# Ledger of designs, part 21: miniprotein binders against Putative (5-formylfuran-3-yl)methyl phosphate synthase

Target 1, 236 residues: Putative (5-formylfuran-3-yl)methyl phosphate synthase, of Methylorubrum extorquens (Methylobacterium dichloromethanicum) (Methylobacterium extorquens) (q8gek8)
Amino acid sequence: MSDIVSISSARPRLLVSVRGPDEALTALRAGADLIDAKDPERGALGALPPETVRAIVAGVGGRAVTSAVAGDGTGREIAAAIATIAATGVDFIKIAVGGADDAALAEAAAQAPGRVIGVLFAEDDVAEDGPARLAAAGFVGAMIDTRGKSGTTLTSLMAAPQLAAFVAGCRTHGLMSGLAGSLGLGDIPVLARLDPDYLGFRGGLCRASDRRQALDGARVAQAVEAMRAGPRADAA
Short names: E, the ipSAE of ESMFold2; O, the ipSAE of OpenDDE; V2, 0.75 times the mean of E and O plus 0.25 times the DockQ between their complexes.

## First folded at step 9 (miniprotein)

Design M7 (at its last look DockQ between E and O 0.52; V2 from the best seeds 0.00; counts 0 for: pae E 6.1 > 1.5, pTM O .640 < .8, unsure alone 69.803 < 70, SAP 76.954 > 70)
Fold by ESMFold2, look of step 9:
Structure M7 (fold): chain B 236 residues (1-236), chain A 99 residues (1-99)
Amino acid sequence: as target 1 above (236 residues)
Amino acid sequence: SDEDVQYLIELINELMDEAQDLVRSGNPEEATRLIELIAFLIEYAAWLAEKGDPELAEKLLEYIARAIEILAELQGLDPELVKQLADRIEYLARLAEKS
């Protein structure tokens, strides 16, 4: 079983999205808990080439949990993408689930049993029964992310009771829970109160807070410090 | 717990100070991001106040009044950015009326 499954609900873990093995090493050295392979140039859920994902997995070398985006597409195309990403050796595979019916969800989860995380976009009105549907389909986890329009963030799109209900729903149905969506360092003390299994970052940990810029190891280290200190992360 | 309520109060105040500084130093886009987070925390505080937390209920009007002042400064600087917050501004005002 992975560290994500055994994680204490007292403090969330840090997920950092990286675009290649050099950034994966930067995130790993700074103490990131989950290293996520995602292309910031290819939309909200952009897949990296499989050879790049393999290089990230090899660079991490089992020292952290890994995930990768498979992308978004129609039934046969997403199934093939999941299988391709699963063959790279990542621990978890992420796909968008907002448009799929229950049969399509079950088919997708079956491509990599016990390894598929469903991504729900805050802009798409996250249904309260989303965790139940994903669990029934065989998903291992669920997360909320944003499409990243200028000036919008997770907390601008969803109220605290909605996010709390999502996390509670995941817990009830045995799913790993994640919250992401244009997060910065200031979001950590706020969102940790909702007790998700992880918080996901890229842009806020990059130079100039721009997800298309290089990952900044010092910012990753600051996020790790904030996550480890938990709700008592007042200034030292 | 009472420690969690005090942490929330301190966090709201710190974020309001930072957002005001960003508006006044000419960083309205960064200030807007903090204002969205402040609105999120005020909604959370309102939920706790409805559950009968008297300390947050007493502070809610002060938070809303200060948030309105910061938004007014932002409106004077960059009214286009404030438009996306308009519904949350009205929500904050409604919370003040129900107190």
Scores: ipSAE 0.088, ipTM 0.509, lowest interface PAE 6.1, mean pLDDT 81
Fold by OpenDDE base, look of step 9:
Structure M7 (fold): chain B 236 residues (1-236), chain A 99 residues (1-99)
Amino acid sequence: as target 1 above (236 residues)
Amino acid sequence: SDEDVQYLIELINELMDEAQDLVRSGNPEEATRLIELIAFLIEYAAWLAEKGDPELAEKLLEYIARAIEILAELQGLDPELVKQLADRIEYLARLAEKS
């Protein structure tokens, strides 16, 4: 009888996207829960070289969860990339869902059983059945992100009821949920109320809020504290 | 829960105060972002009210009224953006009245 550890309504965990082992160590030391290997110069799902991903995994050394993007391809086209990234030793592999059919989604998930996360973009029409389809295909998580047009945030593209329905759908189907898309520290109190498993950051935790700049360990630590604060207890 | 609503109300008030301070300090870009977050929270609160707490609708209307007052004080913002936000807030107010 596998004790379904009821993941109690635990505070959202911090996902930080990093481009190398130096940023991975910075994020880890500041208290990030998940280290996401991604090239910020190659879009929302820009893949790093496998050797760089291996260096990140080795640097983390099992002290946090690791993920990496396989690229912006979908379905069967991304299968070889998933297998390559899976061989780096990351815990999870992120891929774009796009317009892939159910057979293509199942084939993608089968490249790394129990490790594939589907990414939906807020600029696209996010279907209500998204979590159900991903779960049926064998994905273990779903995340919303933005494609990365300058100045667009997740909260500017999707309404709170839509995001709430997405997170609830993930929970209903046993998927991990993540929300990302040019998030800043000010988004944390707002999006934490939707009870996602992860909130994802890059630019908002960098110097000058620029994703191309270096990750700022002090800003990562501020994000950790903001997620821990919960509702300010001052309403007692 | 009532606790979730009270927290949302407090958060809206905090963001409103911060937005006003940013407008006064000459940072309209950051003020615009906070206003967008306020609008997002109002939508969330309205959705929560629709799901089970009609008494929340009256409190929401008070915060919507305050949000409109803050928008009216926003000098130096894009007038079209201010209008869009005001229209959205008014729309949400009308929804809350019907619930």
Scores: ipSAE 0.260, ipTM 0.655, lowest interface PAE 1.5, mean pLDDT 82
ESMFold2 (binder alone), look of step 9: mean pLDDT 70; pTM 0.623

Design M8 (at its last look DockQ between E and O 0.67; V2 from the best seeds 0.00; counts 0 for: pae E 9.2 > 1.5, pTM E .629 < .8, SAP 73.764 > 70)
Fold by ESMFold2, look of step 9:
Structure M8 (fold): chain B 236 residues (1-236), chain A 91 residues (1-91)
Amino acid sequence: as target 1 above (236 residues)
Amino acid sequence: SDEDVQYLIELINELMDEAQDGNPEELTRLIELIAFLIEYAAWLAEKGDPELAEKLLEYIDRAVEILGDPELAKRLADLVAYLAELARKES
């Protein structure tokens, strides 16, 4: 967690969403910084079976930071999902947080203290105080993602000032910040200048740019190169 | 910095070449990126980097002309009007 925060001022790290241990190894070998376990077939924030998440964690073997989505929902159901995913050994657990009140947010964060990241969907009109509310509830991070509808990308839904305000809000409140949502290589230079802790990808790194197809290691490597070439020349 | 602008310019040129090869998904994503860059240039000008915004505008303008997308042309015209308004405030 500390390493992720330390890197945010230089350039973002690359998060790659994978659906199994084979893709996790592909992403790891290509140089991904964070390996995220997510089911592309189960909606916008689909959880993988816990046994698959455990296999991903084992395959990564501590060589990269890991995360997994637990899903959405409230109350008992999401609390149980967080606990189940936390037991797999991933470093961070991601949940959707739109519409939850402060008490529900605090209850969710308490299931895995210091490990829960709140996902805000760009389609849901991200509130300016979202980072403050998540930090007060005990989340370790916040990210913006999209639901993956045809023709909808992060940059088509949110303008640069909105994204910059989100990242700044996360930093002000001590949260790890992430930006995702049907991103491609062309998004990296402008989004990196907003200084998020990570940029998240899947569909643009899959064969035929189709999130339902297998992850393509060459495309992951291209994203790694683009992250390292970043627009920030004053680093070091 | 000028390196940041040069990187963005090179990326736009590469994406334009890829889009001209006729891949409709790549064209759609390029159009969306250019629309975002129009808003990004406005943001840069508001945050006190109008020289970077103006240099980026030059390449946005060329990309919009090549793409021929009328919605991008409208957004570009709005950006130009906005930057003119911003420059008047500073005269």
Scores: ipSAE 0.012, ipTM 0.447, lowest interface PAE 9.2, mean pLDDT 81
Fold by OpenDDE base, look of step 9:
Structure M8 (fold): chain B 236 residues (1-236), chain A 91 residues (1-91)
Amino acid sequence: as target 1 above (236 residues)
Amino acid sequence: SDEDVQYLIELINELMDEAQDGNPEELTRLIELIAFLIEYAAWLAEKGDPELAEKLLEYIDRAVEILGDPELAKRLADLVAYLAELARKES
C-alpha cells in the first residue's frame, strides 16, 4: 500500500500541459512540478500518440510527475486507450468522467490501478458528490477543466464556493485535486487559496497566450514563482 | 488574511492598468476576475470572515466604478444586500 504521502504542501503545484518532449524539457527546466502530455489542438483531453508520450516520459526522466490524457472518450470505450497510455510509463492517466455510470468508472479506473484521474468540465454541472463517486470507483484524483471554448475561463464558469467544495471533497475522500481552464498568472493567488494540489496551465504560459503557440519557459518560471509566493511578506 | 486581500487588490490594480492601455482581452479578463472575487467575498463571509469580505468588497466597488460595468455593479449590490442579511441573522 503505497502511502500516498498527503503532500500537505501549503502551496499548490504547477501542472503544465505539453505537446512534445521539447516543451516537456522547457516546462521542467522552468520548474513545473507535473508535466501533462496532451494535444492542445484536439481539445482539453486530446491524446498524443503513445510514442510521443514515451518520449516525454523519457525526457522527464523521473525529475517531475508525468501525466497523459487517454482521449475524450468515456467509460468502457476509453479502457483500451487507458491501457495504451498506461504502458508509456506516465505516472497518471487523465480521462473524462462524462455521463459514465459507476460500473463504467470502476472499469476505467481498473485499467491502471492507482493512476487514473477523472476530469470534470466546468461547462457541465459539477455534482457535489463527484469526488466521492470517483474515489469509490478507484480514481486517485479529480480535476476540473474547461472544454476549451474560446473566451471561457474556469473562474468565469464556476463560483468560488463550488470550487472550494470540490477541493474539500477531494481532500475528504483522499483524492488529489486539480483546477484548470484557460488559467493565467492572475488566477494563481485566488485559486491557490482554495488549496488544490495542482493548478493546470497551457495557453496562459504560451506565446501570445495562445495554447497552439510554443510554450514560453519564462512564463512557466513566472508561474512557479507566483505559486511559491505566499502572500507577499513585503506588505508588512 | 489581510495580506491575501492586499495581494488581490494589487492584482486588480495591475489588471486595471493593463486594461487602460487598451487591451480588450485584459479588460475582459479583469471583468471575469472581479466577478469571481465577488463570489469569493461571499464565500469568505459564509466561512465566518465578514471583515475580510467587506475589505474585498470595498476594493471591488472601486474597480467596478472604474470599469463602469453595470452587471458587476448589480452583482456587487446583490452581494452587499446578502452580507447585510447575514449580519442581521448573526446579531
Scores: ipSAE 0.107, ipTM 0.569, lowest interface PAE 2.3, mean pLDDT 82
ESMFold2 (binder alone), look of step 9: mean pLDDT 72; pTM 0.626

Design M9 (at its last look DockQ between E and O 0.53; V2 from the best seeds 0.00; counts 0 for: pae E 2.3 > 1.5, pTM O .729 < .8, other shape alone 2.509 > 2.5, unsure alone 67.655 < 70, SAP 72.992 > 70)
Fold by OpenDDE base, look of step 9:
Structure M9 (fold): chain B 236 residues (1-236), chain A 102 residues (1-102)
Amino acid sequence: as target 1 above (236 residues)
Amino acid sequence: SDEDVQYLIELINELMDEAQDLVRSGNPEEATRLIELIAFLIEYAAWLAEKGDPELAEKLLEYIDRAVEILTELGVDLSDPELAKRLADLVAYLAELARKES
């Protein structure tokens, strides 16, 4: 029984959502740990074309972890989408959990064994048993994000106890945990205290803080530094 | 741990100082965002206290009372009555937790 050493990395890792190979290289050079292939114009789980995802994977070249969203569909549609995205060579595939029953979740996870991450939305009622259900279905990670295009951040939608319980639940069930939802640099020292595996960014690392604008490599580098700094040593 | 408590206190103080500077510089929207983050940290502290760290709750109450005083003095028109209420409720809740463990 190989002890899956829960890589309790003492610090969260940086997830950056990118829309193409150019942004992937920008994020990678700035020090992102995970490159997430997503179309920001098509909502929180907007899927990119498979050819674009393949170009991102090739550009990263194994120098960082890669993920891609399969879309926000459910049932048989999402199963086909997972298989298509899995064939691009990404490490992980993200899907919306939504109102799927346990059988539908198990079918989705079975399309790419050991690679599927479930996304829960903060605008929805996030059930306390979420991590347990996803683990039982064969998911390897769970993430909270926001649906809305409105400037609502994760911390405005969910209380700290709920997020802390979610991260703890993921750890208990051997899932990777991620927190996202219109995060900025100021959210890093706050959310890092909950000890998630990943903090996810898009808009907060773009020019003018607009997710539709180009990714800013300098802001990505600032996020990397903020994630590493731990408790800010007083700049003596 | 004592280290975790000290870190939370320092982080709250830093965010409060930054919020004050933003209000003075005419950026009340960004200051409001920092106040939301402070409220979030208070909620986290309350959760830790409920999990059996009463010393954290007591120390945090002292700093929160100071934070509320500073926010009140700044005339931060907590223009969002909902945020003002949330902060007041959190302070009251922490005060109640500290009293139950004493």
Scores: ipSAE 0.450, ipTM 0.758, lowest interface PAE 1.0, mean pLDDT 84
Fold by ESMFold2, look of step 9:
Structure M9 (fold): chain B 236 residues (1-236), chain A 102 residues (1-102)
Amino acid sequence: as target 1 above (236 residues)
Amino acid sequence: SDEDVQYLIELINELMDEAQDLVRSGNPEEATRLIELIAFLIEYAAWLAEKGDPELAEKLLEYIDRAVEILTELGVDLSDPELAKRLADLVAYLAELARKES
């Protein structure tokens, strides 16, 4: 259509963080787009054992994109963690990148070229140049997450202009963009308007809205429906 | 764009009605969460309008008035002081924008 200009191409994908192959199958059957391996018991960005990650990958069987957390250690430790998780067969590896300098970022990205996503915590005052720095270092994507303290969610910690600038920065620099942080179903229509590549969930899709409880397949299905009903920039 | 701002206004109306229903049905934590989302959306709508629009700013201030009424029912000082601060900051911002006539 030569007289219509589209500035957005797709609705955000649904990323669901799971703690094992049973939850991975639950999320997959409910329609999740990305299956993320993360240990809810080990802090804000806890890695699952590699054997568990491999079981998740095998169970998904290529039917969805997979990712896994490698952690937030220092130089040599994070590099070893990235290599270990990369060997499981997940599509993407996530690490916390808060205070790392450019050399440390480049060393981390080099462990799994084209597969590393940098996680920035909203509580750490996300720098406006974060996407540019991650792209220059060789990351494939960036996301904002929260540490999950009581009463603190992504939208309570960051203003809309900051989140919009982050997503735009990712797009400008060719990075996949993700938004997460104690999200629930009500956040989907709100955050979808920022056009991130994905929105990430766990606690809001678990029983009792408790990230330590089992993933609730009915809540995942509701999130899938909410994503489908979200804004359609290509329909405007 | 104007289309994006109009979508956000529609969403603000829907969430505001839901928040009022949640207060009425005795769900103060959920109502407070929706008011936080409304504050976020008000900020987003104001930002997307770029140059500011005094009529839009006045409309957004009316939404904040409604949000404050809901928080008053919830005892805002006992439920979410961060949200109260965010709403106060938005009032100051929107009042400045409203003074800039079209």
Scores: ipSAE 0.470, ipTM 0.743, lowest interface PAE 2.3, mean pLDDT 83
ESMFold2 (binder alone), look of step 9: mean pLDDT 68; pTM 0.605

Design N65 (from N38 with Q39R; at its last look DockQ between E and O 0.59; V2 from the best seeds 0.71)
Fold by OpenDDE base, look of step 9:
Structure N65 (fold): chain B 236 residues (1-236), chain A 81 residues (1-81)
Amino acid sequence: as target 1 above (236 residues)
Amino acid sequence: SDEDVQYLIELINELMDEAQDLVRSGNPEEATRLIELIRFLIEYADYLAEKGDPELAEKLQEYIDRATEILTELQDALSKQ
């Protein structure tokens, strides 16, 4: 009787997007696993100034994983942006995949070997071969996010089979997987069933659920607890 | 795993109970959100049934059929408010 080691599905890790070193410390103290440096006023991939990213990295001090967006640019512009962000000392750099061909993806990944994460948007056609193409180009992770921030959540834009196939594809190709897109605390038990490596938050963890407001450390702590909770029946 | 399927069923049932209470209490916005999440989880259960062995698929299909009926009743109750 081979003990089917129930590989306790590794609970998803908490990714929190922050706009400065103050929010980074708030997220870290509340138990965030990954601190993601981005400007929420400049869209889904709004880049912060390199000096701000360096201040975030220094404040975290290796106590959590760090990432930063390089921006929403394409081609040669994004390559230069990746190199600039890579020099800040972040662990990972996030870029939009967009309509880039395989050569452009490989060039982007080569700017920071072993550190580049591709972002796909739920409003775009997410191709089934996405994880395979990103892995072949030298990416180390893939994430789905939403372009829009007007109340449209990830679960309203993509079907469960599509998201499940994406996460499975990432796993098959040795990529880290992330899911984001206007997520709230109520999305955690649902999306955790897909076994992504990361669930990503901003607005849902801010005051008044507004991404432009300050990050709320108590809401970050609630997200940490929600990721640790099984179905509520086990918390009684 | 069988455990993962059981946790999925328990989560759907919990959200259904909460959605019924929200419909009864007159919270249509929050009820709508839970109904969307329940639909998403039923879609995921269907995906698991298609990928599972025949015994798991049969068990999940019986549950999915019942859960879909309850979801329809919740949607109908919400639309009459």
Scores: ipSAE 0.766, ipTM 0.905, lowest interface PAE 0.6, mean pLDDT 90
Fold by ESMFold2, look of step 9:
Structure N65 (fold): chain B 236 residues (1-236), chain A 81 residues (1-81)
Amino acid sequence: as target 1 above (236 residues)
Amino acid sequence: SDEDVQYLIELINELMDEAQDLVRSGNPEEATRLIELIRFLIEYADYLAEKGDPELAEKLQEYIDRATEILTELQDALSKQ
């Protein structure tokens, strides 16, 4: 069985979104660092049933960090969703946070203190103070994702200075930082230059590069190899 | 660091070589993808030059100017396909 490969702190970790315990095992065996539970058929940030999330957590068995999507929005529904997902045993819970005021952000983070990651969509106007606001509200991390419109990529939606500022803002405010959004293998060496804590994938690692098809273990292994290549390999 | 900047330059050069090959062989969709990534990396290099000390900024700017010219030539060549 594959070990979970340690990398230097200067290299991004690989997050792989999976839809069930079989895919979680596939990603784990191939060397993924974070196993993320997400429903590819329920919009840009779709939650899986809690029973499925529990099965993923059990299948991973503590051998990798786990996360799960709880959804988007604010108020009572998202608070209940966070609490439900928190009870599954995942390490981190992800929610979309665009448009929420500071009080709503704080209420959401309080449902699972130290475990909530805020997702900002590249198609929205990503405010420069987003990391500061999320940190003040009690989030543990922030990430940028895309809604998945055809023909758009993270790098086409946001310029390099914008993404660099986001990662730097997360670092300044003590947040874990992630970059995702219809990424393929070719994005890894490019986005790694910005030093995010992780890069997130699903569609580019699925059969036919389609997020609704099965995760392909060979593609996950290729992503792991791409994460291992870089300036630290030559400097060590 | 200097190692990070050197890796960035080598990466841009590698992607430019690959994009040139794709344009020559008539693979415009794949070439378009690489050109977007090259543009992004040049933007990042320019950002680093603005933040770096004067010596690093000067050396990096010379590279950026040359890389930008090559990218423009690639985009023009691709438009003929």
Scores: ipSAE 0.728, ipTM 0.888, lowest interface PAE 0.9, mean pLDDT 87
ESMFold2 (binder alone), look of step 9: mean pLDDT 81; pTM 0.761

Design N66 (from N38 with E18R E30S; at its last look DockQ between E and O 0.03; V2 from the best seeds 0.00; counts 0 for: placed apart)
Fold by ESMFold2, look of step 9:
Structure N66 (fold): chain B 236 residues (1-236), chain A 81 residues (1-81)
Amino acid sequence: as target 1 above (236 residues)
Amino acid sequence: SDEDVQYLIELINELMDRAQDLVRSGNPESATRLIELIQFLIEYADYLAEKGDPELAEKLQEYIDRATEILTELQDALSKQ
């Protein structure tokens, strides 16, 4: 099996959330490993229009792994959104998996088998069995993100042992793992020690450190450098 | 707090048991990744011991010493694979 961990020698990999094809190319040229299509103006997990996602996929042209958010919710609407985003050609589709029961999780994962990543919000008290439940439902990965409330970040909401438990749980159950949530460059040394498959960024890589501003290629390059300087977790 | 320390100890114990299973099963790459995560958590426990009250620090230090010995044995066993 191929996954994002095998694309380069650096661990973890850098995910950059972008709002269109111009930002996608900026992130790609600066060295991002995963290009994530997300609308910063539409809440914590805002979906971009499918035509914009297609333009991002086409512009990346297979040179990086791609993902896109499909949204938040349950039932017929999220199932339709997953199918729509899956048709754009992105590699992975992300959805919020709040209080969904096991049947709803399985139904969502089945819309795009092997391609759905479950997003757990740090504000919602990430359950210790979350990775096990997502894996049993057919998800390919899990990540923790934040809703972006003022003054809150991933590390302000969850201590390092809680994040370690999440990453270890994902590994145990064969899931790709991601950590995000208002991360800055200073978070990389500690979070890299946890050895997630990726760390996700937007606001800290935008002008003025504001997620609603344009992505800054120089800041993306700084994050790439910081990731490559991080500790290794492989056997020696 | 005592709750945070107890959580950390239980987590390290759980991961240590899993790492022992991986070493015994001959899975060196997975074992190495987990051992490095355990090492980070032991370092975190060490940090808490330095900042805790004397009773909490003593409990943690005794645990850290024992956990470090077990981890060293795992690393030695892994290197012989």
Scores: ipSAE 0.665, ipTM 0.892, lowest interface PAE 1.3, mean pLDDT 87
Fold by OpenDDE base, look of step 9:
Structure N66 (fold): chain B 236 residues (1-236), chain A 81 residues (1-81)
Amino acid sequence: as target 1 above (236 residues)
Amino acid sequence: SDEDVQYLIELINELMDRAQDLVRSGNPESATRLIELIQFLIEYADYLAEKGDPELAEKLQEYIDRATEILTELQDALSKQ
């Protein structure tokens, strides 16, 4: 019985995308709940070398949840990539859903049973049945992200009812939910109201808000605090 | 929950107060971003009203109407700068 820990924690958890073991340690020490291995220079699902992912996993040492992207591939090409990333010892593997049919989704999920997360892009038409289809294919989570990193945020691309329905759909089907897409510290109190399992960050937690710059441990700590702070009790 | 709705209302009010201060101080870029987030939260309040019981829906609708008026005034003030 894989205890799918329904992380109905009273607050979202912090996902931080990292490009190496140095940034992984920075994020972990600052209080990140999930360390996501990704190359920010190779698009939204840019895969790191397997040796780099193994170094991240070893550096974390079971002190946080780990994930890694398998790349932007679809169909049979992604199956080999999933198997390669699964062998690194990460807890979860992220892939693009894209235009894959139900058989292709099931084949992808079967490469790492109980470990595959589907990524949907806010620039694409996000179907209402997305969570149901991913659950039926054997995925354990679903995440929305943005393809573009040119200042377009998730909240500028998708309406609140659509994001709320997505999170609710994930919960109904026993999937972990994640929201990401050029998020900043100011997005945390807003998106936390939708009660996702994870909020995902990269650029907003880097120096100069540039995803290509180094991760800033002080900004990660600010994000952790912002997720702990309910609306400030200072109105008493 | 009733608590979740109160937290939403408090958050919208806080962001509105900050947006007003940014408009007055001549920071249009930061004010625009807060206005976008306020609009997003009003849309979420509408969603909750549609899913809630009739008493919750009525209370939320009265708040949404008032919040939308204030948001329009903020947008108009920003457009005149």
Scores: ipSAE 0.730, ipTM 0.894, lowest interface PAE 0.6, mean pLDDT 90
ESMFold2 (binder alone), look of step 9: mean pLDDT 81; pTM 0.765

